VH-VL binders against Epoxyqueuosine reductase QueH (queH). Designs and how they scored, part 9

Target 1, 182 residues: Epoxyqueuosine reductase QueH (queH), of Dehalococcoides mccartyi (q3z8v0)
Amino acid sequence: MAPKLLLHGCCAHCTAYSFKYWQEQGFAVSVYWYNPNIHPFMEHQSRLEAMRKLSAEMGFELITEPSYHMAEYFKNVSANVDGRCRICFDMRLGQTAAYAAGHGYEYFSSSLFISPHQKHQDAVCSAEALAKETGVRFAYADLRKRYSDSRHITKPLDLYRQQYCGCVYSEYERFGKPNSPA
Short names: E, the ipSAE of ESMFold2; O, the ipSAE of OpenDDE; V2, 0.75 times the mean of E and O plus 0.25 times the DockQ between their complexes.

## First folded at step 2 (VH-VL)

Design r9 (framework fv_rosmantuzumab)
Fold by ESMFold2-Fast, scan of step 2:
Structure r9 (fold): chain C 182 residues (1-182), chain A 119 residues (1-119), chain B 111 residues (1-111)
Amino acid sequence: as target 1 above (182 residues)
Amino acid sequence: QVQLVQSGAEVKKPGASVKVSCKASGYTFTEYYIHWVRQAPGQGLEWIGYINPNSGGTGYNQKFKNRVTMTRDTSTSTAYMELSRLRSEDTAVYYCARSDWEGYYMDVWGQGTTLTVSS
Amino acid sequence: DIQMTQSPSSLSASVGDRVTITCKASQSISYSEYSYMNWYQQKPGKAPKLLIYDASSLESGVPSRFSGSGSGTDFTLTISPVQAEDFATYYCQQSYSDPYTFGAGTKLELK
């Protein structure tokens, strides 16, 4: 039997090749949607709808967290906005690892590791700590060089295209003061 | 096959206006920004601005803001750049290029439109 | 405006050489793990071609003899080994802040 891997999907565009990669490595892959860092709710829903369409097209199981934990996101981030990305990784990867532990997954990973726009090292450190805490194995591959492959899969599908990372802080950085010097 | 195809060469007198077109094919036109970049003879590249074909929103280099207008027609997947009050210094090759929001890098370029402004 | 200072303005090399072109931004153009810095190649009479994005990421279809490095303000394009088709003009470009700005270009010439 193929080992089971729960793959956190941060968006359809990052998930397409990440799913293919782990399937090709011999895993039975399910994709997990938990993204309380995406605001406002309508943006979250547009990205989830894109993920549902990708799931149908690629034939993978999509598991969705029923609750939109926006309030928990802001509670955790508001005291340390500069550190919000690590807090965000801990929330999303934490839920993924916990779900994996509770549902018979031997491994977890994330589509975060394909994005050139993510704080890659912080995400790796978060995942490694959570693997130790939960006993679920973290499957790691640096897929940043394969980002174009993921876009190649999704371009013909005409999926919703996101314009910012996810949170209201990233939306402001993009549109209120694009590419702000911080 | 992703392509950007531009309109042909233009010769204009000082004070005139020019409108250059850039027709996109092989991708979803509204998913990528269209940038305009020019290059004077023997000189480097100079960014003029961009348009978001989805919203029609534009961003212009302040140097050109009072003379440049960018538009698009989503039904024909075509972007336009109009430059008014032409001067001899506007003699250049004008390129359109697409970029994604993800990296803001220009991965596909049109072939260029030569503009000559002379009396 | 962010100024991109590119050096040298011209460089002579032979096929098989290792060449290095540098680009300095007047302020940091990196945020977190992403650098809004791109490299383009232009041959006479042709449109520019993207080589490198995010300072070090090789564009699909571009040969591995091209590599980019750097972060913050200091960036480098390396071509090794140089091939006959590499004699062209190279431009760095920042997309961190509007207006997008290019370096003045480096012309790579055959010795």
Scores: ipSAE 0.006, ipTM 0.498, lowest interface PAE 10.0, mean pLDDT 88

## First folded at step 4 (VH-VL)

Design a1 (from i6 with heavy chain T57Y; framework fv_indenebart; at its last look DockQ between E and O 0.04; V2 from the best seeds 0.00; counts 0 for: pae E 12.1 > 2, off the site)
Fold by OpenDDE, look of step 4:
Structure a1 (fold): chain C 182 residues (1-182), chain A 120 residues (1-120), chain B 115 residues (1-115)
Amino acid sequence: as target 1 above (182 residues)
Amino acid sequence: EVQLLESGGGLVQPGGSLRLSCAASGFTFSSYEMSWVRQAPGKGLEWVSSISSSGSYIYYADSVKGRFTISRDNSKNTLYLQMNSLRAEDTAVYYCARDRGYSYGDFDYWGQGTTVTVSS
Amino acid sequence: QAVLTQPASLSASPGASASLTCTLRSGINVGTYRIYWYQQKPGSPPQYLLRYKSDSDKQQGSGVPSRFSGSKDASANAGILLISGLQSEDEADYYCMIWYSDAWVFGGGTKLTVL
């Protein structure tokens, strides 16, 4: 029997190849949606809808965390905005690992590791720490070189495309004036 | 600073072959889709081919399918276009373009182009 | 019939607005497609301007003035590039582009003359 892997999905476009990859590695992969960092809520919903469409197209099981946890995110980040990404990774990967542990998954991973726009090493550190904490094995692969391949998978689907990382701070960084502090 | 520099253009006879190169710098080349777009003298833009970051996904225009081969060497940050069985209608300036990938086809950076002339 | 059709030329006065159209072939619904726009000046490579699928799905190229905007005319089955407050430097060729049938397809281009 193939070992079960819970793949955290940060977005449809990153998840597509990530899912394919781990499936090809011999895992039984389910995708887990938990992204309290995506704001505002409508943006979160748009990206989730994209994920649902991808799930239908690629035929993977999509598990969505019922709780948005926006308030918790801001509670954790507000005192340390500069360190928000690590906090974000800890929350998202922590929830993933916890769910994995409670539902019989031997491994967890994330589509975050395909994005060249993410603090890759910080995410890896977060995942490694969480693996130790939860006892769930962290499945790591640097998939950054397959970033556009993932987009090719999703291109025919014409899914919603995000324009910023997800959080309101990243949105401001993307669309705000360069010299204006957040 | 993102830079794309095409080379390899020149004069070739019909039926001949030519290999174009595009040297990329200023960005993580291996993370982006790359494309070739050409423009015949006094004419409009024509997409030629695209290749994904790892080369796993390749697309060609019908006009060049079976004759042109797009490839890349990520270790050298270079995009290639092998052109075989060249025809007069292939005469054009060939541009290398970066697709941001994340946004499915924003050709946000272009090279200055290299000229290919197919003539007897 | 071409997938994308653009008028060959358009002229407008400085300060006026110019609307460049990109008409999709019959049977292809403009509402489904993201339309990309490029500007090309003589002797230069094309420059990305913007893309537009909907008001909620649009993006402006870096450094592109806000007087350039994208929209659609569903009745005409066309994408629209609007240039407000036309300036002399806006004189150029403009191309629309879509992803269609596993290919990038450009329109024929419109030469915009600023009188």
Scores: ipSAE 0.013, ipTM 0.563, lowest interface PAE 8.6, mean pLDDT 92
Fold by ESMFold2, look of step 4:
Structure a1 (fold): chain C 182 residues (1-182), chain A 120 residues (1-120), chain B 115 residues (1-115)
Amino acid sequence: as target 1 above (182 residues)
Amino acid sequence: EVQLLESGGGLVQPGGSLRLSCAASGFTFSSYEMSWVRQAPGKGLEWVSSISSSGSYIYYADSVKGRFTISRDNSKNTLYLQMNSLRAEDTAVYYCARDRGYSYGDFDYWGQGTTVTVSS
Amino acid sequence: QAVLTQPASLSASPGASASLTCTLRSGINVGTYRIYWYQQKPGSPPQYLLRYKSDSDKQQGSGVPSRFSGSKDASANAGILLISGLQSEDEADYYCMIWYSDAWVFGGGTKLTVL
């Protein structure tokens, strides 16, 4: 039987190629949705719906965390907004690794590693620490040069397109210029 | 006290490359957007590029798109501008400027500039 | 047509007032923009003076004298920098700036001569 890998899905547009890649490496891949960093709640729901559509199109199992944990996100981030990206990775990847440990997954990874817009090394460090803490193996590949392959899969599907990375801090950074296009 | 110190300017042939640096001190660099603004000899100000505090959003003037790359290293409090395929029209003093942190930008602090000369 | 247009030069006497205009291109409404103003003296980098969108949305730069003020002339589609009580030290180049179409855009600058 193929070894099981739990893939954290940060969004549909990053997940499409990431899922294909790990499946081609010989894993039985399930995608895990836990993204308390996406605000407001209606934006979170729009991105989750896009992921559900991708799941139906590509035929992968999608596991959704029932709790959104927005309040816990802000509790953890507000004391250190400057370092929020590492805290955010620790939350999302930590939940993924914990789920993997409790549900028979030998490996975990994330679609974060295809994104050109993430602090890649901070996410790698977070995942490596969590692998040691949980005993679940971290499957790593640097897929940043493959983002266009992921978009080739998702562009014809007309999925919801996110306009900022996820959190209200990044939304303000994207749109907070005076008189910028909304 | 806020300090911005540019370096890396010089004389280069058309088609050549230079890398500018801006060393920042006296403020929390990672909380601020940063910009490059240039001024050709005897001419007005021209905005070149801006980069968000995290580096996630980058903007370029049309005149430099595809040739210049702005970046930052928040662990070293340093802003960079990689300039490739340089042209004579890129000859200018290049200023490093601080935008506001989580407010709209207003270029409230400027460095003294570094001179780039592109000529045969 | 340029996005921002400033007169190339302006002269005024010490003690008088100078009104520097920054006209937005037709099709861009001055009412929705924050207008930023900068002063540049010879041999120095530019310095932030102030910004103005409305009387409830404006800011004076740190240490900038109150004799510098911003306003708008809607009928002329222009931002205005008013300098009252002109002093010889006010002789400088003055630039306006807006954020337009994913870019910071400067005006061409006005050389203010105090004679």
Scores: ipSAE 0.000, ipTM 0.534, lowest interface PAE 12.1, mean pLDDT 89
ESMFold2 (binder alone), look of step 4: mean pLDDT 92; pTM 0.941

Design a2 (from i6 with heavy chain T28I S31T S54R T57Y; framework fv_indenebart; at its last look DockQ between E and O 0.03; V2 from the best seeds 0.00; counts 0 for: pae E 18.1 > 2, placed apart)
Fold by ESMFold2, look of step 4:
Structure a2 (fold): chain C 182 residues (1-182), chain A 120 residues (1-120), chain B 115 residues (1-115)
Amino acid sequence: as target 1 above (182 residues)
Amino acid sequence: EVQLLESGGGLVQPGGSLRLSCAASGFIFSTYEMSWVRQAPGKGLEWVSSISSRGSYIYYADSVKGRFTISRDNSKNTLYLQMNSLRAEDTAVYYCARDRGYSYGDFDYWGQGTTVTVSS
Amino acid sequence: QAVLTQPASLSASPGASASLTCTLRSGINVGTYRIYWYQQKPGSPPQYLLRYKSDSDKQQGSGVPSRFSGSKDASANAGILLISGLQSEDEADYYCMIWYSDAWVFGGGTKLTVL
C-alpha cells in the first residue's frame, strides 16, 4: 500500500504536473480544493470547474470543502493587506494539513511549489510550521523549473485560464493601477 | 537532554493485560511523533505502533491490531501502550522511540526498553 | 513474503569496508523508497544511523561518522549501507527499515563481525 499524500491544488495549471510528480514518487495522491482567496465567486467557480475537468482527465480524487469561506479570508487579511500572502498560505495550507490529519493522510504538499509566481519561501515556511503543529509530514519538492511541463499537460484540455493570482487585491494590482500592463 | 523512560513491563499470563508508559523530557513532546518497537529475545526489531503528534493518525502492526491501543497525553508528556489479550509471542523488550518530525521518518531517540514476559 | 531481506551475517577485517544489503521484495521498487538504517550493540537500544533515497534526499544521523553512508543498487533492488575504515566498535547488528503499506517494516538484521 502506497503512502497517502494530500495535495492542495491552487489551480489546475499548477496541479497537473505536481500530481504526476508525487504519483511517480510512489504516493497515493488525492487533490484538495480549498481556495477562499479566489474572488469573486464566479472566478472561484471557473477555476474549480477547470480543476474538475482535470480530475476527470487525469483520474485523481478531488476533495472539495462544502463552503466557500470568503468571509474568513477577508477577516484574516483586512488589517494587513501588504502582508496578506503569508496569511493566505497559512489559511490554505493549514486547512489542507488539518484535513490530512483528520482523514488518515501521512503527508501533505501543495501545487503552490511549482508556481514561479508565488512567494516560494513564505509557502515553505508556512508548510513546515503546519507540519510541526499537526503532525502530518510535509512532502517538499521545488518544482518551479517544471512549470512548463504542467502547462504542456493542460494546454490541450482548453481549460479556463486565470488572469490574476486569485484575490481582488491581486486583481487590482494587475489591472487597476495607472501603470498596469493590461 | 532528551530522555525517554519506559515502565510498566512485567510477568503476565496469556490472555492478560498490561499498560506500558513512556515518560518524555528534554524536548517539546507535543510536536513529535512517537512509536513503540519491540524485540523478542534473540530476535530482530519489530515495529508495533505509531501515533502522530496530535494523535490524529494511528497505525498498528497487523500482529497487534485489535489487542493493543497506543495513546498519548501531551499535558503529561507521556506515551502509552495498552496491551490486552497477551500471547506468548508478545514476549519482548518494548522500546519507546521518537520521530524527529517535519518530513522525517527516523527514530532519533530510543528509551532503554521495558521487558514484557507472557508465560503461564 | 518478506518485504525486506538482509543476510544474517557478514564478516570483514578492521580497516576494510563492509557493504550491507537490504533487498526489497519483487514488485516493490527500491528507487521510490527512503531506506533507514539502524545500529544495535548487544544490551543497548538501536541507534539511528542515516536514511537514503537519492543524493538529493538523504540525511546523516546526529554524531554518526561520515564513514557510514547509504546508497542503492537498482539492478539488485537493494538499499546499501557502506561502512568504510571498519573499527572494532562497528561490530553490531544492523537493520534497514522502510514505510510500506501503512507500516514501518524492519529487515531481519545483519550481524557484522569485525575480525
Scores: ipSAE 0.005, ipTM 0.463, lowest interface PAE 18.1, mean pLDDT 87
Fold by OpenDDE, look of step 4:
Structure a2 (fold): chain C 182 residues (1-182), chain A 120 residues (1-120), chain B 115 residues (1-115)
Amino acid sequence: as target 1 above (182 residues)
Amino acid sequence: EVQLLESGGGLVQPGGSLRLSCAASGFIFSTYEMSWVRQAPGKGLEWVSSISSRGSYIYYADSVKGRFTISRDNSKNTLYLQMNSLRAEDTAVYYCARDRGYSYGDFDYWGQGTTVTVSS
Amino acid sequence: QAVLTQPASLSASPGASASLTCTLRSGINVGTYRIYWYQQKPGSPPQYLLRYKSDSDKQQGSGVPSRFSGSKDASANAGILLISGLQSEDEADYYCMIWYSDAWVFGGGTKLTVL
């Protein structure tokens, strides 16, 4: 039987090829949605809807964490906004690994590892620490070179496309005035 | 079938250097923490070093810290141990072991070991 | 003082039970640590047997007979490997191991002789 892998999905456009990749590697892949970093809530919902459509199209199981945990996110990052990304990874991957451990998944991974816009190494460090802590194996692949392929898969699906990383800080960085710190 | 094969052992003079390798097969190497454990002749087991799946976390025994360097090449499914400033007390059979990672991991598979002898 | 202390040797008769102890240094509470056990026969690498933190947190190695079991003695601050129905093939060295202060630490090992 194929080993079970829980794939954290950060967005539909990153998840598409990530899912395909791990499936082709011989894993039984389920996608896990937990993104307390996506703000505001309506943005979170728009991206989730895109993920749902992708799930239907590609035929993967989508597991959605019932809790948004926005308050917890801000509680965790408020004291260290500059370090928010690592905290973000710890939260998202931590929840993923924990869920995986509790539900019989042998591996966990994330679509974060396909994005060239993410702090890739920080995410890897986070995942490794969590693997050691939880006992769930971390499945790693550098898929950054396949980022365009993932977008190619989703292009005909008319899915919502995000314009920033997810958090309100990244939104400000994207659309705010230069040299005006958040 | 999981296999671990150590190599690189031999005779070396005190102060010398040696590089051990461990070739892994039969599992997804890049998803496992790996460790080196040594055993001096007629003595017990001594943990030497561990490295996480992608090398982000490295641990050393105090007895080898500053002298030994653990590394890995996941593209080659190989674990390494660079040993510098070798001492007589480093004489041992060196095992590579796979760490399953359950609550820091257990060593569920071991190689046959490679012998390192430090002598003048 | 060593973090883990094991008796150097233990002898038992076939069919009997053998209890191998792994005593933690004073100040280190055995109840908080997962103890790993390994068996090593002459000329062979160690083999993983089992790990034990509690009855709800334990794991048996693949192919390891059920007559091997882990437990703890809080009063002695020790982990225990129990081998029931001792067989001649159980003659070996046994090592306990814990993760302590960012390091794996092995006990000194116990040589078990089956008389």
Scores: ipSAE 0.036, ipTM 0.664, lowest interface PAE 3.1, mean pLDDT 93
ESMFold2 (binder alone), look of step 4: mean pLDDT 93; pTM 0.946

Design a4 (framework fv_lutikizumab; at its last look DockQ between E and O 0.06; V2 from the best seeds 0.00; counts 0 for: pae E 16.6 > 2, placed apart)
Fold by OpenDDE, look of step 4:
Structure a4 (fold): chain C 182 residues (1-182), chain A 120 residues (1-120), chain B 107 residues (1-107)
Amino acid sequence: as target 1 above (182 residues)
Amino acid sequence: EVQLVESGGGVVQPGRSLRLSCSASGFTFSTYEMSWVRQAPGKGLEWVAYISSSGSYIYYPDSVKGRFTISRDNSKNTLFLQMDSLRPEDTGVYFCARDRGYSYGDFDYWGQGTPVTVSS
Amino acid sequence: DIQMTQSPSSLSASVGDRVTITCRASQSISRYLTWYQQTPGKAPKLLIYAASSLQSGVPSRFSGSGSGTDYTFTISSLQPEDIATYYCQQSYSTPRTFGQGTKLQIT
């Protein structure tokens, strides 16, 4: 029997190859959606819709956390905006690991590890700590070399394409005035 | 510092082949998509080829499809463009460009370019 | 394929002038529009991405705006070093396509 892996999906375009990878490694993979960092809400919904379409296309089980937890996100990051990414990872991966532990998954991972635009090592550290905390094993793979491949898997599906990391701060960093603090 | 350095340009007769190289440094080459963009003398820019980070996905415009082959060696941080069955209209400066990918699709770094002349 | 129509093809302006270049796509490109500057004999330089985002290190006198099919590039106060050809480029779909370019000169 294939070991069960819960894959946190940060977006459809990152999840596509990530899912394929872990499936090919012999895991029974389910995708978990929990992204309190994606703002505004309509952006969150657009990306979730993309994930749903991907789920239908690739045939994986998509589990969505019913709570958005936007307020909790801002509560956690407001005092340390510069360190928001680690907090973001802790929230997202923490929820993933917790869900995995409560639902019989032996492993957890995340599509975050395919993106070259993420603080990769910080995410790894977060996941490792959470693995120790929850008792669920962290499945790690550096998939950054397959980042574009993942997006090419999704290209024919004409899914919503995000233009920033997700949080309102990253949106400002991308579209705001240079040298103007958030 | 990101650097892209093209080489391999030259003068060739129609129907001949030429292989361009682009040496990349200052970034993790294997995690970035790459493209070739050319510019005919006194003309505008034309996208010529795209290759994904792993090389698994490649795209060409109709103008060069079937004649040009883009490839990469990530172990050597090098991008290639094999140009076969060259035509006079292929004449121009060929730029290696770092491609920020599907979500961005722009070219944030360019090489200095290498000239290619196809003439009888 | 998406056609990019850039205008004007050329223009002359004085130092300190406001300069505007437009780019129209044959279909909506959802702000996947980039502006480049190319000085003679050099490679293009990315100035504006995502229609309105200023690339790091680019002077604030450069800006971009627009959505859907219509986009605008602006130099708020033209400087001597801004003599170049400017190009728009869509990255919404493959093949990626450029505008014809705008040659900017200073009188």
Scores: ipSAE 0.248, ipTM 0.773, lowest interface PAE 2.4, mean pLDDT 93
Fold by ESMFold2, look of step 4:
Structure a4 (fold): chain C 182 residues (1-182), chain A 120 residues (1-120), chain B 107 residues (1-107)
Amino acid sequence: as target 1 above (182 residues)
Amino acid sequence: EVQLVESGGGVVQPGRSLRLSCSASGFTFSTYEMSWVRQAPGKGLEWVAYISSSGSYIYYPDSVKGRFTISRDNSKNTLFLQMDSLRPEDTGVYFCARDRGYSYGDFDYWGQGTPVTVSS
Amino acid sequence: DIQMTQSPSSLSASVGDRVTITCRASQSISRYLTWYQQTPGKAPKLLIYAASSLQSGVPSRFSGSGSGTDYTFTISSLQPEDIATYYCQQSYSTPRTFGQGTKLQIT
């Protein structure tokens, strides 16, 4: 049977094409929601509801945690806010790899690798280390040139559109920081 | 008490190689980005290499790109700089520095430096 | 690359004087500016970050100000131990670049 791939879904807009891509590569794909980096709670809920709508439209299995996990995020990043992006990737991809290891997924990947707004190589580094640590294989494709294809899928669905990466630090950097784009 | 100690400097001929080491203590090395910064004799400072906390994200300025390789061993709290195809203009004191990364981009702790001389 | 120009390149002053050093960037750096002190034979020491924030453990006689392309570093009352070369550094864009330095001497 088709090898199972657990795909971390960072948001609906990144997941749409990423899911389609891996399914077309012959994987049985489930999408895993673990995003303790999204704040405040209502923003997390808006993005999760967008993902649930996408799941219903595209027919993929969506695996979610019962709780929000905000406290875990701040516990892990508060001592090193300057380096938080790598810690954030380690948390999200780490939980994905661990779930994959414990639930019979041979592969894991993430919709992070389609995003033109992420530190791509840091996310790749995190995933490669986690594959070694857990023994679950990392399925990699650089999908950044396909981000517009993902938006083509989600645009007709009129899903909630996020305005910053996810955390309150990134919200401040986008909208409150002196060097924000004019 | 943060400490950074460089070693491996010396005198080499142009075209030769040299490997620098930096031993870190007094902080959790594996969670910090690191850089190398050099200072030519009687001149100012030049950033020459950056490495992310995991070691997977690496950047160099054009002056050394393709010749220098930064790396780290987080289990030994050690930063490295492999310098190949050395030129006389690479002469200077090489500092390892703790890099405050994206939000600040400055260097809050520096080693004492190790001298490198490239001449015939 | 963003070029950082310090002025003056050297200066002499007496103990107790107010000392001012300027740093100009070739384009706006939005207060991503750091000042370092380097005493002879030593590594640089971070004094001021984000243009005006004093690093922990740094005496309050040191200060910084400015925005856009023009930044100022001030020692309010010069002490003998402040003899050093001072560097500004931008971190707005890659590559990070430094000013050429300002050498401070007593009288």
Scores: ipSAE 0.000, ipTM 0.460, lowest interface PAE 16.6, mean pLDDT 87
ESMFold2 (binder alone), look of step 4: mean pLDDT 94; pTM 0.950

